# Ledger of designs, part 8: VH-VL binders against Protein cereblon (ohgt)

Target 1, 230 residues: Protein cereblon (ohgt), of Drosophila ananassae (Fruit fly) (b3m1f2r157to386)
Amino acid sequence: LSRVPGVDYLEHILFPGEVLPFMIDGSLFDDEMPGLDGLIFGVGFPLMQPPEDNPHKLYGVTCQVYEKGESGRQLVFYKSRALQRIVINCDDIQGPPQYIARNPTSKCFSKVKILPEYFLPEPLKCVDMGSMSRFRDIPSMRDKYRRYQLSSTPWPADACQEYAYEEIVERARKKLEIHKIDTMPRCPIQLSFWLVRNLHLTEKMMRLTFLTDSVNTRLQLIGSTLKEES
Short names: E, the ipSAE of ESMFold2; O, the ipSAE of ESMFold2 at other seeds; V2, 0.75 times the mean of E and O plus 0.25 times the DockQ between their complexes.

## First folded at step 1 (VH-VL)

Design r8 (framework fv_roconkibart)
Fold by ESMFold2-Fast, scan of step 1:
Structure r8 (fold): chain C 230 residues (1-230), chain A 124 residues (1-124), chain B 112 residues (1-112)
Amino acid sequence: as target 1 above (230 residues)
Amino acid sequence: QVQLVQSGAEVKKPGASVKVSCKASGYTFTSYYMNWMRQAPGQGLEWMGWINPSGGSTTYADKFQGRVTFTLDTSISTAYMELSRLRSDDTAVYYCARAPDYYESTGWLYFDYWGQGTLVTVSS
Amino acid sequence: DVVMTQSPLSLPVTLGQPASISCRSSQSLVYSTGNTYLHWYLQKPGQSPQLLIYKVSNRDSGVPDRFSGSGSGTDFTLKISRVEAEDVGVYYCMQGTHFPWTFGQGTKLEIK
């Protein structure tokens, strides 16, 4: 469990990669402004109820401050970016109750558990080995067929799901505007969160995609949403 | 100088869609939420929702959920509001306005700069 | 949703005299931080709304000191110490404490 300064609550789900700006009224300070650059803080979601059997846990994200500026109204703005999904232990919240993105200079501190992002790199393809035998007789395809034959990795029963990934990405490209597509990340973990942030998903689907630790499952959930609209 | 400049007046028939633009200048476009409001002739102000220009996340008021879509083009610092399946009671002046606070539940959200408004008339 | 109720809805005033507008919320606007997020806007005829006062009593940049806001909890007041011709318009209160954001129905200030 890692400790982060502050525990803030949002009325909506915030996914890794999303920018969370906040402002501090400069008139609240009579001396030096707080230094927040690089600070990591925790943000929880009241809309994401924890599992019914454990009401003491709250889901959220860690956010890191990466930019500071000023407005003409003595407001100092900060930009933070959500980095990791977390579980916050509500019993370990220190200080008075806090709601949503209080200044990280707040004295509240809580233990969090960083949630993993599982992704199966280079998973097995759902390809019938018999259908690949025809490639052995094509000179330019013989190396591809030979690599396939030499694989000693067992063929899992669910390997066919791997092809859905490329199809999901292509379907998403057709639904998104060009200016958004230009910002699409190539890392599968970042892509899964980017897709959730840029597609019109239902509240239920946003909750399900946030709660899964599997990047492959998150992409499948997104794909099911895109398939229903086809 | 901060300015929000909206597209011109529109006349639409019931069932059509309208898309209103709001071009921002004089500040960092991605640092402020863009809010949309409307005002029917002789009536008060009604909040429709907001869009976060950093990332494009949106929140819609329940009354407009399913009929309104907020989008943006950060390359030209412009936000868009598209309202579909227009009804006669959608006749209103539509405003964009910037909000300095992005944390709605911290409770200091206020609209410091407003666009000039776009009159949308829905008539048969 | 929080209902914001303004009174009076129509306020005829003689130039140079004081004016007072009331705004009442259906729920307390005091947030957990101790701050109260009530804001006032003025919409002059044919113009967009403009911010007058934020967080109960803070005048926006360029707003004359004849405007003042006060109140707490659910009851708020906007006062103009001496009305000038340029003050004509519709005044709206707005709450930013509870989502969704809601406005009062407006108070039209007119010169007699």
Scores: ipSAE 0.000, ipTM 0.411, lowest interface PAE 16.8, mean pLDDT 73

Design r9 (framework fv_roconkibart)
Fold by ESMFold2-Fast, scan of step 1:
Structure r9 (fold): chain C 230 residues (1-230), chain A 121 residues (1-121), chain B 112 residues (1-112)
Amino acid sequence: as target 1 above (230 residues)
Amino acid sequence: QVQLVQSGAEVKKPGASVKVSCKASGYTFTSYAMNWMRQAPGQGLEWMGWINAGTGYTTYADKFQGRVTFTLDTSISTAYMELSRLRSDDTAVYYCARLSYDYVEGSFDIWGQGTLVTVSS
Amino acid sequence: DVVMTQSPLSLPVTLGQPASISCRSSQSLLDSSGYNYLHWYLQKPGQSPQLLIYLGSNRASGVPDRFSGSGSGTDFTLKISRVEAEDVGVYYCMQARQTPFTFGQGTKLEIK
């Protein structure tokens, strides 16, 4: 589907939002490629189980270069950020991959399928309880308002979904270092990936959270581990 | 392009306070956390804490909590470190250094030139 | 707090010869994403520290390829393949896995 230059292999899972820094020898570029700013390349994870039991397919992410560091005589520093989950079809790779050099400007291109991120933001809305709605925005009364909504909602599943999200954020704050909490994303999609990379999940849980297309499911999986650990 | 410039050397008496400035240029000030370190003569580096330049939230190492205060003036891209109730063992070179919010490494890629604070009677 | 221990503390080296510095942490610096939160800094005489290696093995901008970092978890090594006169200074490892961030005691590299 999409052409991504080069393929780098990592022995761990890289989630959207994570930074992948790399350096290249500047002598490899004779003024033909003065900068790589905005370049998108693919990174595959050979330790993930192949999609559809097909050994010629890899799970991975696209990474985009967003910053060029100060160049010494020989080395140019780049920062890239993982953007989207993908499936790489190795049958469509042209030329040998640049595993060792981590060279994103390789002429080796692979076709990839970009994996979707589904998020259902309140598919069913909580009923407005009139006089109780004023307590929602008052910190000292939030607990009373939440208890009232949960006990009085005609569709408990919808209320439970909203409650679970808030509880996950609060539990994460208790587990994480203060300086990391200050970087917590506001977007639910980015938050789900941020939580995975900062909560040091088991290998099984990292695989499950990477493989799901549902942001709500990813958050629920994360929340379940936080509840089990306390 | 990117640089951190600190205020000049200070000589203080025991019990006084010192305020060191760190002026940033060449990048978006609020996108990076500012860390403070010190180095006593002939000794190694010691981390004092950090301030989130976007939010103003601070974290202090336990050893300095109650004596150190980190503040910002975002209009001039400057961070400040104030250390009170100075003792002779506070004599050190004090450094500010940048830590990226987007970077999970926690490395200090840009450092100020250092400010020597001498505490003597 | 995580304790960082460097060895040797003093490293006399002949120009053009290799040099190696070890750094050990009291706790693992490896996270679930595969990152080792260990960084190497060089402080040249009279100067501020400068970043050499970040996340265990990645060279910082402008750092010559004769410098390399390796290791994982609790045991890390900084290697210089061919020491040059400009490499003189004190080398520090630092962990950034958890606060407070802590440094090794430093290794002074001198030309003999």
Scores: ipSAE 0.000, ipTM 0.395, lowest interface PAE 20.1, mean pLDDT 74

Design s10 (framework fv_sotevtamab)
Fold by ESMFold2-Fast, scan of step 1:
Structure s10 (fold): chain C 230 residues (1-230), chain A 124 residues (1-124), chain B 112 residues (1-112)
Amino acid sequence: as target 1 above (230 residues)
Amino acid sequence: QVQLVQSGAEVKKPGATVKISCKVSGYTFTNYYMHWVQQAPGKGLEWMGRINPSGGYTKYDPKFQGRVTITADTSTDTAYMELSSLRSEDTAVYYCARDQYTVTYEGHYGMDVWGQGTLVTVSS
Amino acid sequence: DIVMTQSPDSLAVSLGERATINCKSSQSILYSSNNKNYLAWYQQKPGQPPKLLIYWASTRESGVPDRFSGSGSGTDFTLTISSLQAEDVAVYYCQQYHSYPTFGQGTKLEQL
């Protein structure tokens, strides 16, 4: 009887901030495993559309172990939390120091690319951003969108963030229970992932919100879902 | 010669658990994934899951997740498949099968060497 | 889940004649960059385990007679036996390995 985690792949998308519980059968080890608390490992999603140019590349997340639970002599339960979106290169496998463990008990290490979370402080009414977000999904227009996202603004970042937060909170209040609203983060990056975790989005919307590197685009995609039908 | 030899036929009552073994010889057990496949009488093939005997890492088909447990004993070069909460619909021949390639990072390949099969009959 | 559908369910062919079996996947199992189809074909005789015939849609496994060939790409695949021999009477299965492995329902090949 053995219950090894084998958590290098998931049948669904796991977003940053989400908890991933797993168990390890202690009988597979001579002693209790050292160094698992705080361990960072990678989790891939083969059910997402794979990268077009290489079947060995997978979208995924990094996870960090933060809690240990005991449910019996031979079984140890752990809780981990997803931290960052990544691309895992499964055919580029070597040892440390550039590589992340593929799962908590893995003897294999894969090179990963941490995907960026681009956030531009929004203008007062986000007038220009909305027209540019459409270009994100068109490969030939992607460079124009990225160029736009790299532009700086003279406006105070904190003021723009507070404006966006208030609007999103008002929309979310109509869709979510009050007790969930109390846990809503104020950081735009964390907010974008929190909203995905707490709203029941379609599979297509889940994929789109995971694949974008733009926090502004992710929030706008989610915001469109929160709008009332006229 | 590469061989996969499975344990003998089993007759179980509904609600019982069955554990089937697959002993390998002729190759390095830890270098290949071991798959388990179900075939109901007169029906097609259903993949249940696989194990990497190096480290014991498993992956299961969602249809069997929660009822199937696959394990490996590297000291005896034997893989095991345990199926719980047996129903009459679980009456089938169960095969172990070696992955076509040495351990790969995608984990989903063709199967080149198969055990002889183990018939499990679930009847009251 | 990728669903594999075979046609026909059964086929009768005379010795020495050509047999063709079709397999369709519910979504593409071709990887565009490497141009490989993640498809295998198996032969199963009564009382025996399946035997791998073809992998990567068209690559013949070692020891498999050259009368067996595979073709197709994307979602539509074909197994061809150019000249049927008596020992070829069996059930044939296609299998994708682009994601979690799934098999077609099988095609029973009989001698006419």
Scores: ipSAE 0.000, ipTM 0.396, lowest interface PAE 20.0, mean pLDDT 74

Design s11 (framework fv_sotevtamab)
Fold by ESMFold2-Fast, scan of step 1:
Structure s11 (fold): chain C 230 residues (1-230), chain A 121 residues (1-121), chain B 112 residues (1-112)
Amino acid sequence: as target 1 above (230 residues)
Amino acid sequence: QVQLVQSGAEVKKPGATVKISCKVSGYTFTDYAMHWVQQAPGKGLEWMGRINTDTGNPKYDPKFQGRVTITADTSTDTAYMELSSLRSEDTAVYYCARAFDSEGYLYFDYWGQGTLVTVSS
Amino acid sequence: DIVMTQSPDSLAVSLGERATINCKSSQSVLYSSNNKNYLAWYQQKPGQPPKLLIYWASTRQSGVPDRFSGSGSGTDFTLTISSLQAEDVAVYYCQQYYSAPTFGQGTKLEQL
């Protein structure tokens, strides 16, 4: 569990790698405004279904400030970037998005759980059903083979299909503008989030891709939306 | 001196697409969100959507979602509103208006002069 | 979706007299943590864009005459023009910005 100052609500899902700009008016603080360079704060998404239908928790991301500019006399413009997916304890959240977006240095701290990113470099292969077929023709093994067939539930062919990273990348290249392709990350974890940010996915697909801890599953979900059927 | 200058009046046929520009001067374009508001004859003001001029991320009212596209060009300090599949009920004056808060919502301190779009058969 | 309702739809006031326009929101636009009402008032003359008069329910925009004042909190708001001038003849709109912006239907102010 980590602690982050300030929690914002967004009307949309923000994925790791996205920029979240915000502006601070000094009048929002009782004390002199602290320096924000490198500040990490939380952003929650109330439109996403809470974990385990628990209304006291929100999905979200951590954001880190990386740039500061001055706009008006007491108005300071900041740029932050989303880093990690999190689950936020709603007990510490104050107010609607428009207020919190202007107050990321709120003195209210929320306990957050950082969500993991799992990636398997080689996808799981289907159980080899063919090796069991060799025993159907052995008389002493025929009864065991029959019992195996009755007790086994073979995975569907599409669920056993080997996920091809290169295939997903190639399909994305066909859908995206050439200049966007030049910014495509090589790391599969970063690529999975980059693809969600740069492809026009349905709201359902954005939620599904955000909620999975498996990078392989996220890439497969994205790949399924890129697949063309003749 | 802050100014928002919109493109001129348009006359379109039903089913056509219209694209209106809003060129700004007198302030830093990316410090403010640009909003678009429709005012049909005999009706009041209706918010259509906005764009974060720094990130390029738009937000739309559900009533216009799917037909409206709001974009921004930081090299020319110009915001655009494109409305497709035009119907007679889209005949209206369209305004651009700036607001300081790029992620939330705030009041509109400066408005463009308005662009009349007439959709006629 | 917050619905904004103004009253009256129109009113006629003599020069030098007080004009009062009301605005009601379907839910509170008062944010308790900062004690601010997310409510603005605009003036629109024929052929012109709206002009901001009041924000945060009661704060006058720079350059707006002091005869304009805003009051109210939560769901009920009032725009008051003390001593009407000829140039004040216009349509007035309230707007909430607590959520995605919505406007009242407008109040037409005419000279009696």
Scores: ipSAE 0.000, ipTM 0.402, lowest interface PAE 17.4, mean pLDDT 76

Design s2 (framework fv_sotevtamab; at its last look DockQ between E and O 0.03; V2 from the best seeds 0.00; counts 0 for: pae O 17.3 > 2, placed apart)
Fold by ESMFold2-Fast, scan of step 1:
Structure s2 (fold): chain C 230 residues (1-230), chain A 124 residues (1-124), chain B 112 residues (1-112)
Amino acid sequence: as target 1 above (230 residues)
Amino acid sequence: QVQLVQSGAEVKKPGATVKISCKVSGYTFTSYYMHWVQQAPGKGLEWMGRINPSGGSTKYDPKFQGRVTITADTSTDTAYMELSSLRSEDTAVYYCARGPDYYDSSGYWAFDIWGQGTLVTVSS
Amino acid sequence: DIVMTQSPDSLAVSLGERATINCKSSQSVLYSSNNKNYLAWYQQKPGQPPKLLIYWASTRESGVPDRFSGSGSGTDFTLTISSLQAEDVAVYYCQQYYSYPTFGQGTKLEQL
């Protein structure tokens, strides 16, 4: 693997919302090093095995330190949270080599591109062959669209999209422990990343869900893992 | 309009050093990589190296093994390619060519704009 | 290094006939994460710099006539000129940009 100075390197994919704890030897602080509270740093990871990896791109996330504590003698504990997906130009790095994945004390500087999160291009499709088969199992859908259950009233165009979203949520709830369900976000962007973090996905599915800029595509990929086989 | 304008032809003797310039206009110089490509008479294209004008980072083909140096001057929007210890087999047309910024995941990654070329003749 | 090999080395085609140039890479230039082939085609006429014709294996550059088309995936690629015009007499090069750029040896296209 290539070593990229100024960027911490992980062996696995880190999704937005995930906590990255780390410890630093306090003796590494000098008079020129500012405190790390609130620090934003980059974390890169390989998405593919060589030789398919593009040597000019390293995908990753930005992380921000949000909590500091003390542990051991001269050891300082930090908690950081992944915020945004990024791509890193491996040719545009300043400073000495950084080989310790969890050491953000480097004074290295690199330019990164923040990757977008948007809902296009494909509309979200129902998990179960495009049908609203679980409509009556979802209280919000049953209650909101009860009048459309009769053949005399056509379904509004947005009902299918809303149902597809709620179906994924409901299927995920059945696979997750109750205490995790209570932390499930309402925002589709945050939900898409939360589901990847909390469902047991294959490495292939984790790569595909990380690389898409489309929230609907990410949710569709996740939904495909929740489908029961016929 | 986007243009890459190279310096004029050079005649050098073996062991000399040549420095070729490539002045850009019509785009933000620091937003794209600048590549250098060699073409010996009657032969194909060979990539020599590139520079990211933002930060000055360079990558070179090992074949030129310490003989090539690519630099960029952001104050004049000009890239340079310097080739030292010239040999007769270095006789070639040298092109500068614009490559993509690898930060942008959209668009194409090929050389879309080329300089007119600079003939370097190395003769005893 | 990824080695690019073109075939044939030279080709003579009559005006209005189809010309086909092949390019093989020593390893796949398909990036599975974005499903794109990092392959370009160039046209070079005597005394001129190369001109980009096709990128991403099949996407035609702006201003390039629709008689030029690219196809293929992974390691095997083809440039096709559906109906040869006199102005198409040139040397054609394939180029990968999956890693550090490498070019094929070139195919000289002549009018029969």
Scores: ipSAE 0.000, ipTM 0.459, lowest interface PAE 13.3, mean pLDDT 77
Fold by ESMFold2 at other seeds, look of step 2:
Structure s2 (fold): chain C 230 residues (1-230), chain A 124 residues (1-124), chain B 112 residues (1-112)
Amino acid sequence: as target 1 above (230 residues)
Amino acid sequence: QVQLVQSGAEVKKPGATVKISCKVSGYTFTSYYMHWVQQAPGKGLEWMGRINPSGGSTKYDPKFQGRVTITADTSTDTAYMELSSLRSEDTAVYYCARGPDYYDSSGYWAFDIWGQGTLVTVSS
Amino acid sequence: DIVMTQSPDSLAVSLGERATINCKSSQSVLYSSNNKNYLAWYQQKPGQPPKLLIYWASTRESGVPDRFSGSGSGTDFTLTISSLQAEDVAVYYCQQYYSYPTFGQGTKLEQL
């Protein structure tokens, strides 16, 4: 199990690859403030209720700060990116979590379980999301990048010819805004998360796709909603 | 081996411009901030500014703002510091120094690797 | 700017004796969110760049002899050399990195 400092709440589900902006109180620091640049923290989704109403589980993601935004008034803006899906036993949380939109805290931490991303036997196309690959040379991120790399290893190219995932992609393109289409990932793991967010699926479907460890099952769920439109 | 190698000493006249290079080896250039520090003869250390090589973002000490320009060339893993409108009081050794890992919240935030220094002499 | 003031400006110590250098910041350099003091100590010998000795106020950099130690918190910090050796003759600087970096004026340590 991994130990993650700064466990905070978010009112909605955040998928790996998404950007999470937030603000922090305090004196205006230069954009080099050491405590937040590169910080890895956990974000939990307390409103994500499982079917059996399990209040001892908190699902979420790890995030890493990668950019300091424009400062306003007495607040400093930061950008982070979600990396991995996690689950937390609420009894392991030390300190009071806060909603990240108000004031993230480094005094709340917990042990977390990193959720896996399985490739199914069906061959899938893969492409890096760009933002994740830049972490491979960062010493503090090497373990996390290696875990990401294991879950995103591409299938053999010749095996991919046996399956028609282009139908899911093409149906998604019919529903997407034109300026988003050229940002579609080719990596099936990244694509599955990106599609959920950019296709504006129902809250129920977002929960189902987040809780699924199988990339193929997640894509099949998304594909089923696309078929209803055509 | 991690090292920062600076360009050689220079002699300049008042009003001239100097540009000092700092070539990086042994680590990923874009993962760390690069800082520049001035040390006048017999004096202490004074921070001038820094650059994030990954995006070119800079920050300068107000005392040097308007005269100093810090740049980075990621194709050659080299940082540059340019000081214009030189005065006799700009006679100093100039250091480049590696700052905190941009993404490593567990690392120390002091300057752990320094260049050898570049003496700039400004005399009429 | 956070002003860093060192004392004394110079110090002469016999070999094998203890040397103590103080550093005071005009504002606290203890960041409440992570409970770390953003304070470093450097050694500089003539013609050489500064060498990092201590960071986080008390953590010794790798390869630095154990006779060097740092202590203090908030605004008041101390560098101690428990048993001076001839190679420790140098100028020592404290530096805060809580905000825009600033250095103390330096303390020249000499052998009696």
Scores: ipSAE 0.000, ipTM 0.414, lowest interface PAE 17.3, mean pLDDT 75
Fold by ESMFold2, look of step 2:
Structure s2 (fold): chain C 230 residues (1-230), chain A 124 residues (1-124), chain B 112 residues (1-112)
Amino acid sequence: as target 1 above (230 residues)
Amino acid sequence: QVQLVQSGAEVKKPGATVKISCKVSGYTFTSYYMHWVQQAPGKGLEWMGRINPSGGSTKYDPKFQGRVTITADTSTDTAYMELSSLRSEDTAVYYCARGPDYYDSSGYWAFDIWGQGTLVTVSS
Amino acid sequence: DIVMTQSPDSLAVSLGERATINCKSSQSVLYSSNNKNYLAWYQQKPGQPPKLLIYWASTRESGVPDRFSGSGSGTDFTLTISSLQAEDVAVYYCQQYYSYPTFGQGTKLEQL
């Protein structure tokens, strides 16, 4: 039941926590929407290659604008940050989506489903996630800054330490520069996405890790690439 | 109490048009795909097309070559299937069937609820 | 289109005995990202609409008796009725939903 005010295409996979800069014509927004500050929009990955028989699913992320950068003449520069993994039914897309790198010229709306983040071996069987938490309306103007999250996030500190992932962290420290290590999150959900961003995995592995709802499985996939190199 | 109730049987001449209704109750109409399936007498099941009631987007089997039109009226929670240029081979029972929640990440497209069927007889 | 082929076209089984119906798809219906087979089985009795029995190849729909089970992966699938009951006399269809839906030609299950 969540509706985002914009859906655009991105040529590559973007993980939660990554920054997405872009430019658009500032006049594309209604007078009732003062620029893009705090706006939550969707970005889909049309080149993420699912089987052909599922052509109506478009995987992506929500992004929230957090900074207005230096503007050119008529184009306004924005920075956004990816928040949550989503899936979009292409039939729900209202308007023609365009690639965000091509400075979109039209608005495109859609309802989206926010994908869960589970700490269980089979997250699709987890009753604790509840189906209602997956579907939220985008609220009023002040509520457009509100992040849409599953009920399981942010995780309590005890839950974030419940799973044994210290081995993966140790192996990652061997391969990363010190300034990147300073930004390593402690929450296993955020850590799983951070590792994918910073270890520069293959595109196949990035797709597999993006599509996995289980945090443990995602970390295990990442860990398998680290073990093969040692 | 989920129900799909279809309009009654019809007798048509070749070249005519038939429009079958499928009224839903017991669930949110805009949350599920609505499909239409043809079953000729003594034959198997053939998918005709479907609609997403939330946006009105449709997909059709090319075998009907633009003869089928599927629509949805969200104010009355009713889907419609219109088949034009009827042929004698279109004599069949026509079913509406509920597809999965179109936001379901499982990709589950099996038909869990079916209408009672509408017999259309095409004869001279 | 993915062509679904069932075997046999008809089958006669004594009450209490095992019935086995096979279904083969012209291409794999396994989606690797979720590791699910997009295959369903339906039961249809005379004068009634089809009834969903099995989805994801092996998951029983709510209210379906335990004697119905599905198995297989990729291109080869099987519906098994472990102990035939009189009310199981029907036509059974397999259906893929990996792409636009297609059905097998049906298997008529009769009581010996």
Scores: ipSAE 0.005, ipTM 0.466, lowest interface PAE 12.6, mean pLDDT 75
ESMFold2 (binder alone), look of step 2: mean pLDDT 91; pTM 0.932

